# Designs tried in a protein design chat: VHH binders against o75319. Part 135

Target 1, 181 residues: o75319
Amino acid sequence: GNHIPERWKDYLPVGQRMPGTRFIAFKVPLQKSFEKKLAPEECFSPLDLFNKIREQNEELGLIIDLTYTQRYYKPEDLPETVPYLKIFTVGHQVPDDETIFKFKHAVNGFLKENKDNDKLIGVHCTHGLNRTGYLICRYLIDVEGVRPDDAIELFNRCRGHCLERQNYIEDLQNGPIRKNW

## First folded at step 10 (VHH)

Design hb3 (framework vhh_4orz_3)
Fold by ESMFold2-Fast, scan of step 10:
Structure hb3 (fold): chain B 181 residues (1-181), chain A 119 residues (1-119)
Amino acid sequence: as target 1 above (181 residues)
Amino acid sequence: EVQLVESGGGLVQAGGSLRLFCAASGFTFSSYAMAWLRQAPGKRREWVALITSSGSTDYADSVKDRFTISRDNAKNTVSLQMNSLKPEDTAIYFCAAKYPWLDSRYDYWGQGTQVTVSS
């Protein structure tokens, strides 16, 4: 009996691909042990994730897991063909510069290795919203030179939910660019 | 409603110069990479120059050191200064926008402006 994350049911399982990017955001998949506490239509397992991505005519090439825990699912629950990267982030505070650098390095490495295909980088935290949206937007602002408000609008539109944490939004809009780690 | 409107095209003698302008509206211009592409008679469309949202520039080998791309975010304008023009530069020149610049696809296109370079 594992507990379902707080408000997890309130969010759409998976967003749309962010146009002009390789990013797609989703909430944390839950392994089979959680299904005892879910109605059939509420289930969102790792298998369900890949089925929903396929329904959009997209393909995952990398999953970046931003949760601070490994209890929701294991890498072994994912298809063997898709790389998995864990970046431990705490949900309350703006991610530190080391975390931001790790995320940027992973994204840049994936893009360099995948110039010959159109596979997506799937990014999730618990709800696929605040930590997920922050790091994707931070990448677009710092690396791609996107205006903060436009990065936020693009993420919100494609995720289907607006970034909720004001401190994250304020850091994206007014914080320094992280270039030198 | 998104619009890209090119101007500045015309007829010029080989060795001459032209400056093309593209006026953008209906989207957040400063967030987009802006590009110029051209299509010569009987040829496929080819990329000429790119300027990123951060102001970094890149050029096709055929135009490097002759063409300069620039942008004015206050006026929502991108321009292409074309120097030392050759007959081979004769083409319809298109303004295009993409967001973010990592994607190879362009989100928005202008209708094009004709540049003719006589020998």
Scores: ipSAE 0.000, ipTM 0.139, lowest interface PAE 15.0, mean pLDDT 87

Design hb4 (framework vhh_4orz_3)
Fold by ESMFold2-Fast, scan of step 10:
Structure hb4 (fold): chain B 181 residues (1-181), chain A 119 residues (1-119)
Amino acid sequence: as target 1 above (181 residues)
Amino acid sequence: EVQLVESGGGLVQAGGSLRLFCAASGFTFSSYAMAWLRQAPGKRREWVALITSSGSTDYADSVKDRFTISRDNAKNTVSLQMNSLKPEDTAIYFCATRGWLPEYSYDYWGQGTQVTVSS
């Protein structure tokens, strides 16, 4: 069915670009079939996503979709000029090493290919918070050498919501560094 | 300007140990991750070890349990303790840094320090 995700309305649609990085986080866009269940001010379609990014004077160069479903929107709903990558990531569990490595590989590839521009990597799960925040912070800690608390603070500030899942926070603060070169 | 100066390389017999040092200057050392990379004759440069600004470490599978990376923020140094050395560890070893803010980060490699392990 066309069920709106639980608590989806509680979150801001799009965060701010994380300064010094190419990351921007947002909640899952919902295709037009969901709009009949939403007030106009609650709508956040793929088109709305790109409008909000442009309003910040930013441009998306890649979307990484971490949801474990394809029911919310289709890649066809995105502009053909923006690559789309699906990494099926189970909620509630700390992402496994394979998922972390896939994410890092995609980010590193994008950065290498986009050295001559300032396009952003858009990352989302259902709420654009726990899985999204974990993988972005994991990248910053493991690859860029950011202190865990600094990465978490930067993400929380720019997303406009704090990471909620204690197991994710604990792994970021105290977990091992994953391979990143 | 970021400057990294490696030292401590030399000739050792298989099974022996060496400790490499990297002296860093030109940036706030305590805020950046530090890494060791190596390049063997005729091969591409490969990553060996990483230590984050918080002190968390990671290692390539080929050196895991044999090498230990550490840092001294008061002295702006990172070091690599290499135990149970093998002929396959023969390479020039480079110190490198990755910044927190990629737009202002500087990836720099010093001249390296040669490690030669005899059979």
Scores: ipSAE 0.000, ipTM 0.124, lowest interface PAE 15.1, mean pLDDT 84

Design hb5 (framework vhh_4orz_3)
Fold by ESMFold2-Fast, scan of step 10:
Structure hb5 (fold): chain B 181 residues (1-181), chain A 119 residues (1-119)
Amino acid sequence: as target 1 above (181 residues)
Amino acid sequence: EVQLVESGGGLVQAGGSLRLFCAASGFTFSSYAMAWLRQAPGKRREWVALITSSGSTDYADSVKDRFTISRDNAKNTVSLQMNSLKPEDTAIYFCAAERWLSKYPFDYWGQGTQVTVSS
């Protein structure tokens, strides 16, 4: 379809790089066919994404797409030089262990192959907030040993919006560590 | 190369004591806050004790009055004195370093040392 995701306009397109990490979070880019329903200042295409990252003096090395749909944009809309990974995640539910494993594996692989540069891992779901924030924070907690409240605060500050899903926040603070798979 | 190397772990009976050490190299130790964290099987990694660059200390409620953190800037070491140990203290203990103004908690981590407390 050609309808704008609910509440998509309420969120900043792109956050800031999370200091001390390689992560940057953003909302889903919308291909040009959506632009007829948007004012010029509301447009956020794949091209707009890369322009906004460049405006921050950053460079994307990987995009991880957490949406459960392919209708918003196609991998072909991205520069051929930037790897794209699709991890289908259903909204509202805490991501399952398989999804968490796929995310961690992708991040670890990227970091190993990009130790000689400072390229970023761009992560998005529909709003770039709940699924995105959960998986980034889960990685920081489980792999990097960051305290849950510190990971959440860092994400919230850099994204410019606070995690909204209480079940996600509760799992990050009190849930088991998903290590060693 | 930045390194944090923990030592002093082992097996001890409930009520006993252990002293953990962390030797740091590759960074300006005196400018960093130092912390001890632990991870028990099936549990999240939790913060245990912190000592700032100025020597101020803070402790998790679960270890307050039983554990004491200290540092020696001349030797680039941080230590954790653990008294009145309980089976619940069984965990891998990690040394971590953080720049006081860092927005990312703990810039550097060690590999950990195992502490096992038998009942």
Scores: ipSAE 0.000, ipTM 0.084, lowest interface PAE 20.9, mean pLDDT 85

Design hb6 (framework vhh_4orz_3)
Fold by ESMFold2-Fast, scan of step 10:
Structure hb6 (fold): chain B 181 residues (1-181), chain A 120 residues (1-120)
Amino acid sequence: as target 1 above (181 residues)
Amino acid sequence: EVQLVESGGGLVQAGGSLRLFCAASGFTFSSYAMAWLRQAPGKRREWVALITSSGSTDYADSVKDRFTISRDNAKNTVSLQMNSLKPEDTAIYFCAAYKSWLDYGRYDYWGQGTQVTVSS
C-alpha cells in the first residue's frame, strides 16, 4: 500500500544548508503513487525536493538515503547527474560503527571530488531527523572536531526540528569518538 | 580471476623502513581506489592509507607523515612506503580495492596479507 509514513506531514520538507558545511537535511520524498492521500500543499516528490533546493539557490551533488526501504521513491526518480547512495539504517538503535564508517567515507569522498564546486550533500531518513541528524552530527564531531552540543544545535536550527531520540543525543554528547575514518 | 597479491613484508628494527607492494589483476585497476589496512595480533583490521583513482591520498593519524601510499597504473601496482617504523606497527598488512565512495561495500577485493614485524 501507499501508506504515508507516520507523522511525515508534521515535518518541514527541506531544511536549510548547515552553514560552514556541505550538508542539507530533508524528509523522504514520496513518489506520485502517494499523492492520492495528500493535499496539493502536502506533496513532496523527488521533483519537489530539487525545486525547493533550487529555490534556496543551492544545488545537490549527492543524496544519501538512510531509510530501511525503497518503498517511498526509486533512485530512477532522481536526475541521472546526482549520485545516490543507499545506507540501510535501522531506526531506534544508534547506528553501528560500520554504518558510521560508510557515511564518513561517502562524505569524505564527495568533498574531495567536489572541492572546486559548492554542491550539497543531501541526507534523509523517513523524517530527516533522528538517523539523519545523528550521522551528520557524528561526522561533524568525529571528523570536523565540532563540540557535540554545537553540532546538535546547528542541526536542529537548520533542520527546523529538534532531534527526538534520547539515546542518539546521549551517544553524541557522551559516547566515544569513532576513529574508523 | 581477480587477485591482489601483497609482497615486501618482513622483519625490521624500530626506526627502520619497509616498502610494501600490491600487484593487482583481473579488474580495471585504474578505475579503483586502493587501500592498505592492517591487523595487529588479537585486534580487528584497521585502515592505514588510501589512494583514489585520481591519485588523491589519505592516511590514518597513527601513520601520518611516516607512511606514503602511491600507485602505478601502467603496472597495476599500489605501494606503501613505511618509514620510522615502531613496534606498534607490527601487523599483517592487507591490500584492498573499491570502485566508488558510492558503494556500500567498502572493499570489493582483498589480498591475503603480508606480515610486518617491527622489533624494539
Scores: ipSAE 0.007, ipTM 0.264, lowest interface PAE 9.0, mean pLDDT 88

Design hb7 (framework vhh_4orz_3)
Fold by ESMFold2-Fast, scan of step 10:
Structure hb7 (fold): chain B 181 residues (1-181), chain A 119 residues (1-119)
Amino acid sequence: as target 1 above (181 residues)
Amino acid sequence: EVQLVESGGGLVQAGGSLRLFCAASGFTFSSYAMAWLRQAPGKRREWVALITSSGSTDYADSVKDRFTISRDNAKNTVSLQMNSLKPEDTAIYFCAARYPFLESGYDYWGQGTQVTVSS
């Protein structure tokens, strides 16, 4: 299928790097087959993603794809040199502990292997907002010891859009720290 | 406005020494970790040295025992003393700053200063 995701056009393609971290968040890139439904200024392909990252003088070292589908683009649409990790997450529900630990493991592994560079971890779901923001903030809170309100504020500012799902916000602010990793 | 301005680069013969300086402004320098990274022609940017806000230092294996990073919080400067220079050290050297409560990445970057080591 080549239907544009609902409200996808309402969000900025790529946020800013989150200062003091290796994270950058963006909405899902759409492969060439979707471009017939988009004006030129609305296009955001995998190539457009890498061009926008370069325009910020940044470089991607890992992409973590949180969508529950493979219809938007294929890993083969990405440069061979950039690792791609798929973590299937269902929208609307707070990610389960297994998903949280997979995300933490991937981030920790990347950071350990990339101590001698400044490459970024690119994280996206469909809109690059709720699932994306939840997992990034969860990492900052649980692993880096950041206060929940500070993590959320940092994500919102850098993404250019505020987390929308109240159950995600509530879990970040008042939920338990997942200490298994 | 935040600025990091590098100086001290130049041309030197193998076995020689150079001292790089980075002058910082626009942020609370004493609370940030400071680093030097370099990019050689045709290579990716690589980390060289780090000094934390508490003064702890770390170095890439390729420069250990030859390079020394230091900071002066009263003057908002970080410096890199480079001894026993090799042609392989030829690169543009960048100063970078990182928030104290986060482990990775850099918040601010300088424009770089060229170091050329002739054989």
Scores: ipSAE 0.000, ipTM 0.097, lowest interface PAE 19.0, mean pLDDT 87

Design hb8 (framework vhh_4orz_3)
Fold by ESMFold2-Fast, scan of step 10:
Structure hb8 (fold): chain B 181 residues (1-181), chain A 121 residues (1-121)
Amino acid sequence: as target 1 above (181 residues)
Amino acid sequence: EVQLVESGGGLVQAGGSLRLFCAASGFTFSSYAMAWLRQAPGKRREWVALITSSGSTDYADSVKDRFTISRDNAKNTVSLQMNSLKPEDTAIYFCAAGRPWYDSTYEYDYWGQGTQVTVSS
């Protein structure tokens, strides 16, 4: 349906780049068909996303879409030069190991192919918070050796909103490291 | 065309049981999470149960240990077994496909029309 996602308006459209990483998190962009349900200042289309990234003097090199739907925007609404990756994730549940592996593989591949530039990996779910924050933090902990509390604090600060789901936070703090799959 | 068709609703006495079914067509059923939500007269819709594409389940506290959600991917069906029914379970029950947000209906891609469940005291 053409309904605005629950609480979508409560969140900042785009966070800040996470220092020391190539990650930037944002809420799901909404295609033009949603604009009739939004005030001008509430609009956040794919075009608006790229304009806001540019305003921060950053450039996107990859978008990873974690939503379990294709109704919010089409990959064709993105510039042809920016790769788009869909990883279907269900809300509520901590992402499974296969999903975590797919995310890590995509990030590692991007970094290898973009070692000579400073382009960012944009990651979003519906609100750009729980699934997004979990997978980014999981990557930082498992691959880059960041302490869990430091990864969570960095994400929260840069996103401008704190991770809300206790099961996600608990898994990041106390769960096993997912290695070599 | 996407369709979700609920069945199995009806009138039962408190302490009784009902099994709801939802038949899905027009989309790749096995790739979607399936949920049951309910709406009592004068109240907002509330989430009841979820089953992921992998078969993991989750339940609202009000129905935990009384209701069981299951799916049959070969038949494109999700079902809700409701035991120990209470008058406060009286509601229209909706089948939904997509990605649920707790107590929100806006995250679902597809909806059924609902089936009435009435529990008398």
Scores: ipSAE 0.000, ipTM 0.154, lowest interface PAE 14.8, mean pLDDT 86

Design hb9 (framework vhh_4orz_3)
Fold by ESMFold2-Fast, scan of step 10:
Structure hb9 (fold): chain B 181 residues (1-181), chain A 119 residues (1-119)
Amino acid sequence: as target 1 above (181 residues)
Amino acid sequence: EVQLVESGGGLVQAGGSLRLFCAASGFTFSSYAMAWLRQAPGKRREWVALITSSGSTDYADSVKDRFTISRDNAKNTVSLQMNSLKPEDTAIYFCAAKLWEYRSGYDYWGQGTQVTVSS
């Protein structure tokens, strides 16, 4: 379909690189067929994503797509040089352990293969906020030993929007560490 | 091939100064936080100083106002200026690098350089 996701226009397209990490978060890019419903300043296509990343003097090495749909854009809309990974993640509920471990495995694999460069892991869901922020923070807490409140503050600051779902925030702050990856 | 090579260690008298250098190669130096840690005989390794990729610095309480960490991204070096040295500063000093500032561990380590402060 060609309907703009609810509240998609309310969010900044791309955040800043999270300092000390390889992560950058953004909202879902929308393929050209959506542009007829958007003002020029509202457009955020896959091409626009890469232009905005370049404007920050950064380069994407991997895109992790957490949406539970493929309707917004296709991997073929991305440069052939950038790997694309789909992890189907249901919204509203805290991601299950299988999803968390898939995310951790993808991140660890990228970091192992990209020790000789400074390319970024781009992570997005529909708004680039709740599922995206949860999985990035979960990785920082479980794998990197970051304190939950520090991980959340770092994500919120760099994304330019605060995590909204209280169940996600509570799991990050008080939930169990997922030791396997 | 990642390498961190420390230099500048030696013997100094209490109250003296030393400057340590760490030459880095094989990774994108400007993107990494750089740190100095030290280990005295029979003691655990302790963190001394950190400089982030953005240039922010932090120091252990035991060395605050005496030590200064700095980096030169053009030369891929990190330096530790040590002033007002005390016998308690005697240790092997290690250079370490981490991509992720908030991580407690380090990705890369040097082999260390000995600093001995005589009374």
Scores: ipSAE 0.000, ipTM 0.129, lowest interface PAE 16.0, mean pLDDT 88

Design hc1 (framework vhh_4orz_3)
Fold by ESMFold2-Fast, scan of step 10:
Parts: structure tokens; C-alpha cells; sequence
Structure hc1 (fold): chain B 181 residues (1-181), chain A 119 residues (1-119)
């Protein structure tokens, strides 16, 4: 299908950069074929994403796509200068250790390669909220040593929406730290 | 346009040496890990040597201590020095580029250069 994701219109397209980090979260961009089902003010294409990031005086250096589908847009819809990483992540369940470590590996590799610039890591799932917020917060807690409640508060504030899934919040607050491969 | 162009292949006798070159264009070479892979007739393609963007190297057990990979970021070139060549080193040698943190797959490939080692 070409149907709009459930509740996709309820969420702000792009959050703000999370201060002290290289992360910015957003909802899934929808390619041109979806625009027939959207009012002009509801459109959020890959092009719209880059325009909104630029309006914040930021620049994307990497997109991490956490959706379990390829139907919303194609990597070819993105500028050639911005690498795209797909991590197929099932919704509703806490991401497994393999997924968490793959996310951490990608973030660490990007940061090492981009020490000479201030480009952002853009992370999205369908709504840019639950899977997105979980993996960003997990990275901040496990790698950067941020307190769980502080990581969650920072994400919620910058995304403009609060993490909704209680099992994700519970794992971040009380679950084990995933430090080793 | 992204291109990887291999050169330096040829015929050589067992115990001899060859130096392979790969000239890269169309991408930011210094940010990519570079690898050499080879494929003998009727065999699966096998990895031979790797050099990371930071210059760290790794080699397949079959070529350790005989082959040396190096890169020149100013010239956008990766090279493979092949010493003490054996008939079993006979293969088409491919240059490939990738970013390990982004993907386990190679982003770009050359067309290959033939290396034949006679007994």
C-alpha cells in the first residue's frame, strides 16, 4: 500500500536538534505519490525534510530509517551527499540487542568520521517517536552515561511529543545497560 | 559518476611479485574503507585485504605476510603489493569501497584485473 500511516498527521514533522548531541528526530517522510492524499500543509516529503532542517540552520549527515517497510520513500529520493542506513525494527516490542548494537555502531562510526563538522544524525521510524526515541535514549544512557529520566526528558522536549510506549520507557528506566557486543 | 579502475594485473611465474592499483573517482575516497577481493573460475568471490579510512589493515589467512595493502588519499588510490605468488593466487582481483559502520555490503566495485600465476 499507498495509504498514509495511522496517526502520522498527529505528529510534528521534525523535532529540534537535541542539545549536547548530534541527534535530530522526525516522522517518516512520504514520497511524492502520497501527496494526492494530503493537503499542502500536511505534505512532508524527503525534500520537505531537508528544507525544514536547513530552516533550523542544521545539516543532515546521516539518516537512520527504523521502519519495517520500504513503502514510504526510497533512498534514491535523498540527496547523494547524505548516507542512508536501514535498520528494520519491529514496532511495539523493545528492540533486541542486535538492533541496539547496530544502531550504536552506526552512530559511533558516523561521529568518528564526522569529527571535523557538526552534521546531524537524523533518526526516524513511522512517527519518529517510540522506536526512534528508544534507540536515541538507549544510546545516550549506555554510551554517553546520561541518566534515563534526563535522556527521556531531553528527547520528549526536542521531539515535541512524549514517548508513548510504556514498555520502552520501563526498559530505559529500569532495564540493563547494553555495554558489550 | 563513481568509478573504481583496477590495473597492474598480468602473468607472472610462481614466486614472483605484482603490484595492483585501484584509481577511485566520484566519491570522497578518504572516508571509505577499501578492500581487495578475488574470484577464481568456478569459485565464490573471497575477501583478500582491507584498509580502513584510518589506515588500519587486515588480511585473509591465505595471503598474510605475502600481500600488503596501502592507500594514498592525495591520489585517491589503493594498492595491493603481492609477493611470493602461488598458482592458487590466480584470479580476477576486484577493488571495492564501503563504510563498515553504514553497511556490511560494498558500496562500489571495480570491474577487476586478471592475475595469472604459472607453475
Amino acid sequence: as target 1 above (181 residues)
Amino acid sequence: EVQLVESGGGLVQAGGSLRLFCAASGFTFSKYAMAWLRQAPGKRREWVALITSSGDTDYADSVKDRFTISRDNAKNTVSLQMNSLKPEDTAIYFCAAYRPWLSGYYDYWGQGTQVTVSS
Scores: ipSAE 0.063, ipTM 0.512, lowest interface PAE 5.4, mean pLDDT 90

Design hc10 (framework vhh_4orz_3)
Fold by ESMFold2-Fast, scan of step 10:
Structure hc10 (fold): chain B 181 residues (1-181), chain A 120 residues (1-120)
Amino acid sequence: as target 1 above (181 residues)
Amino acid sequence: EVQLVESGGGLVQAGGSLRLFCAASGFTFSKYAMAWLRQAPGKRREWVALITSSGDTDYADSVKDRFTISRDNAKNTVSLQMNSLKPEDTAIYFCAADYRPWLGSKYDYWGQGTQVTVSS
């Protein structure tokens, strides 16, 4: 389907790099079939994503797609030089431990492979906010030892939108650290 | 030409041991993670063991403490030592190579498989 995700237009397409990290968050890019439902200034294709990141003088080295669908764009719409990882997550639910482990494993592997460059890990869900912000903050808290409130503040500032789901925020602030990954 | 060639399969009695080998050629072996997967008749393919380029190992719960994966970068080989074999271990065993195992994509290269049969 060509249905634009609800509230997708309400969010900034791409945030800024989170300082001190390799993360950048954005909302889901939409392939050409969606563009007829959008004004020209609302379009955000895979090509637009890479152009906006280039405008910030940054370079993507990995895209992690957290949506529970393949309908918004195809991996074939991305440059061959940028790896694409799909982790299926449902909205409104705090990601389970297996999902958190997969995310941490992918981030750690990317960082090890890319320690001699400054390429970014791009993370998105539908809006690039709740699932995206949760997993990035969870990584910073559990792996890098960042204080939960500091991780959330950093994400909110760089994304340009605050995490909205109270269950995600409460898990980050008060939930257990997942250390065995 | 990329090749992964398995050997060491055969028939063994329950409680016995087998060692599988996979000889790799045509790529920079030391840069790749190596894995063993198996497929029993009428079942889907199951991941068994992985060894990363840095030598870290992981195992499926069904084989943990019975199987050991190892590699020899000088010889471009990966091996699977299988101890305390059970009839449920009967399967075709495949060697696979993955440059970025953390990416979660399909393996880059596959062998043809070697049959392991464990009798009651």
Scores: ipSAE 0.005, ipTM 0.308, lowest interface PAE 9.9, mean pLDDT 89

Design hc11 (framework vhh_4orz_3)
Fold by ESMFold2-Fast, scan of step 10:
Structure hc11 (fold): chain B 181 residues (1-181), chain A 119 residues (1-119)
Amino acid sequence: as target 1 above (181 residues)
Amino acid sequence: EVQLVESGGGLVQAGGSLRLFCAASGFTFSDYAMAWLRQAPGKRREWVALITSSGKTDYADSVKDRFTISRDNAKNTVSLQMNSLKPEDTAIYFCAAYWRPDSLGYDYWGQGTQVTVSS
């Protein structure tokens, strides 16, 4: 249905590029059918997403959608020039190793194919916070060798909201490195 | 805990003036560039003014010669003096901070303060 996700309005639509990376995080865009329940300043459609990215002088080259639903918007609502990848993730639980592997593979593939440009990887779940922040930080820790606390701080600062789920934070700080290579 | 708190917004008639303030805490203010951005309902957010850590200023063409940005490092405050206000200046005004030389994004944001200019 057209029910707006709980607390969706409480979060900033789009964060900032995470410096030194190709990542940018945002909350789920909502297709036009949701706009009847939103004031103009609350709207965040797929079009609004691209406008906000352009306002930062950035360009999206890939969207990774981590939601467990397709009811919020369709890939057809995105520009044809921007690849879209769906990775179904369940909320509340730390993503499993298969999900982490899929995310890493997608990121590595994008970076290899986009060496000659500075396009961004846009990552979102419902709020663009817990699942999104976990997978981005997991990538930075496992693949780029960033210290866990530094990865979390960078994500929190650039997203404009702190990771909320203690089990996700604990796994990032003290969990095993996933050597899915 | 990092905070940017805007104040000074309100209702003013065209041709009037307002001064906005942004009080910063939780970071080393003097090391950061400070900016003002604005967003009208249903419109894109736009950059308005910037002041670097060294005090150099820059302005959007739409506000040049009407707005003046300044900072007080002793008080951790950035200010925006807005003169000759026009109805088109009506927007929520946001304070933002950044220090990374190659970043096009901002590190910290305030909640915004409403400015309404009547005709």
Scores: ipSAE 0.000, ipTM 0.076, lowest interface PAE 22.4, mean pLDDT 85

Design hc12 (framework vhh_4orz_3)
Fold by ESMFold2-Fast, scan of step 10:
Structure hc12 (fold): chain B 181 residues (1-181), chain A 120 residues (1-120)
Amino acid sequence: as target 1 above (181 residues)
Amino acid sequence: EVQLVESGGGLVQAGGSLRLFCAASGFTFSDYAMAWLRQAPGKRREWVALITSSGKTDYADSVKDRFTISRDNAKNTVSLQMNSLKPEDTAIYFCAARSYWPEHLTYDYWGQGTQVTVSS
């Protein structure tokens, strides 16, 4: 049956803030009921997420959850002060234009409302790598004008893991710019 | 030696036009978003215009329809065409560069500024 997500243990829980941006990427937190299948050092609950962010002297202002499920943790497991946004994405395929638009709209809205603070936008999928890295890089390329290879390099370095899906990398490097409308 | 050097500032009559230039050196200009910000005497710095490395532009509401930002990657230059100038546009104008999302007041590199004075 469904247990710990496949390869979830292979990835670092939380990356570093991406310098020059408001983004920080992490893998999906797992609610307390999953801890029976994890060693103490492998646990990564919603509480663990906020503790690790605080340890980096950072603060979350928004969580964007890109998973296609709500089984791993519930929004009510998060502090009430941190907005939670669900954008359902399926793995393996490049996110469609509607998904890209929703992500860009959420990021732009957060930045406008948080001009007076340094709070971060936390983004995760199951592993905090492929869908997460794609959407963050897509935002940096399309909205910020960052070169694709530089966006990918920055994400890889700060996440501590390289984007794995070649179709995602190919779309970022050679795909069309999606204008935020 | 990263440098941003502004030029083109000066005195102009209300309703007139002025074009500012910023020459960049010491970094890969084409990878950076470029912005213009201004600061009037005794006031806080405010963002005016932005152009991303891909050429996408954005403007503060106060200058929209009057100012146009553009870049020339071959010359490592960003420019700001200012039309229909008003006395309230009087300020020191700063060129700024950022390799990632340029929050309106957060940049990696800054120029020294160029004075623009608009007389009534």
Scores: ipSAE 0.000, ipTM 0.117, lowest interface PAE 16.0, mean pLDDT 86

Design hc13 (framework vhh_4orz_3)
Fold by ESMFold2-Fast, scan of step 10:
Structure hc13 (fold): chain B 181 residues (1-181), chain A 120 residues (1-120)
Amino acid sequence: as target 1 above (181 residues)
Amino acid sequence: EVQLVESGGGLVQAGGSLRLFCAASGFTFSDYAMAWLRQAPGKRREWVALITSSGKTDYADSVKDRFTISRDNAKNTVSLQMNSLKPEDTAIYFCAAPRYLWDTSKYDYWGQGTQVTVSS
């Protein structure tokens, strides 16, 4: 159906660009059919996403959608100029190595193809928090050599909400570094 | 609001040493990589050294093995130890915070610079 995701309204729509990176995190945009269930100030459509990014004087070059559904919005709801990548992930469990490697490959490919600009990689799951924060932090730790606690702190501050899943936090802090190649 | 304040520049003889300091305020210093760039008279600014938020370092070939960049997150300071100075190192040295970890061409914050003059 057209049910709004549980607790979706509790989260800030879009975080801020994470300094030193090309990442920006946000909660899932909801297509126009959901707007009848939302007050005007609660609406966060694909159009609203791009407007909020522009208000920060930033530009999206890629959207990575980590949700396990396409019911919230369709790729056709996005501007044609912005590539869309779907990486299906289930909530509550730490993403597997294949998912982590797909994410890293997509990020590395984007960075290689976008050397001449400063466009951002937008990453979202349902709330833009646990799966989103995990994969961004995993990239920063494994590829950029950021200390786990520093990566988590940076993500939490820029997203405006703290990572909530203890298994995700524990894997970031104490889990093995995944190989990049 | 945001400030990067360089110090430690001056006049030194060839073969001598100087240590530059950059004090940061108004932003979360520990989240940023920090860089030193320099601009010699009549030349464009060139990147000299970079230290990531995790402490990894990189250097331009012209200064490799002579310069050492370091940081102290508790004091919000980045330093550049310059040894075996040459007249060619004469420049205004700038402290800067890169926008992206993999791009030495784009910076969010800049200091005002400190003059280093190396006489023969």
Scores: ipSAE 0.000, ipTM 0.286, lowest interface PAE 11.8, mean pLDDT 88

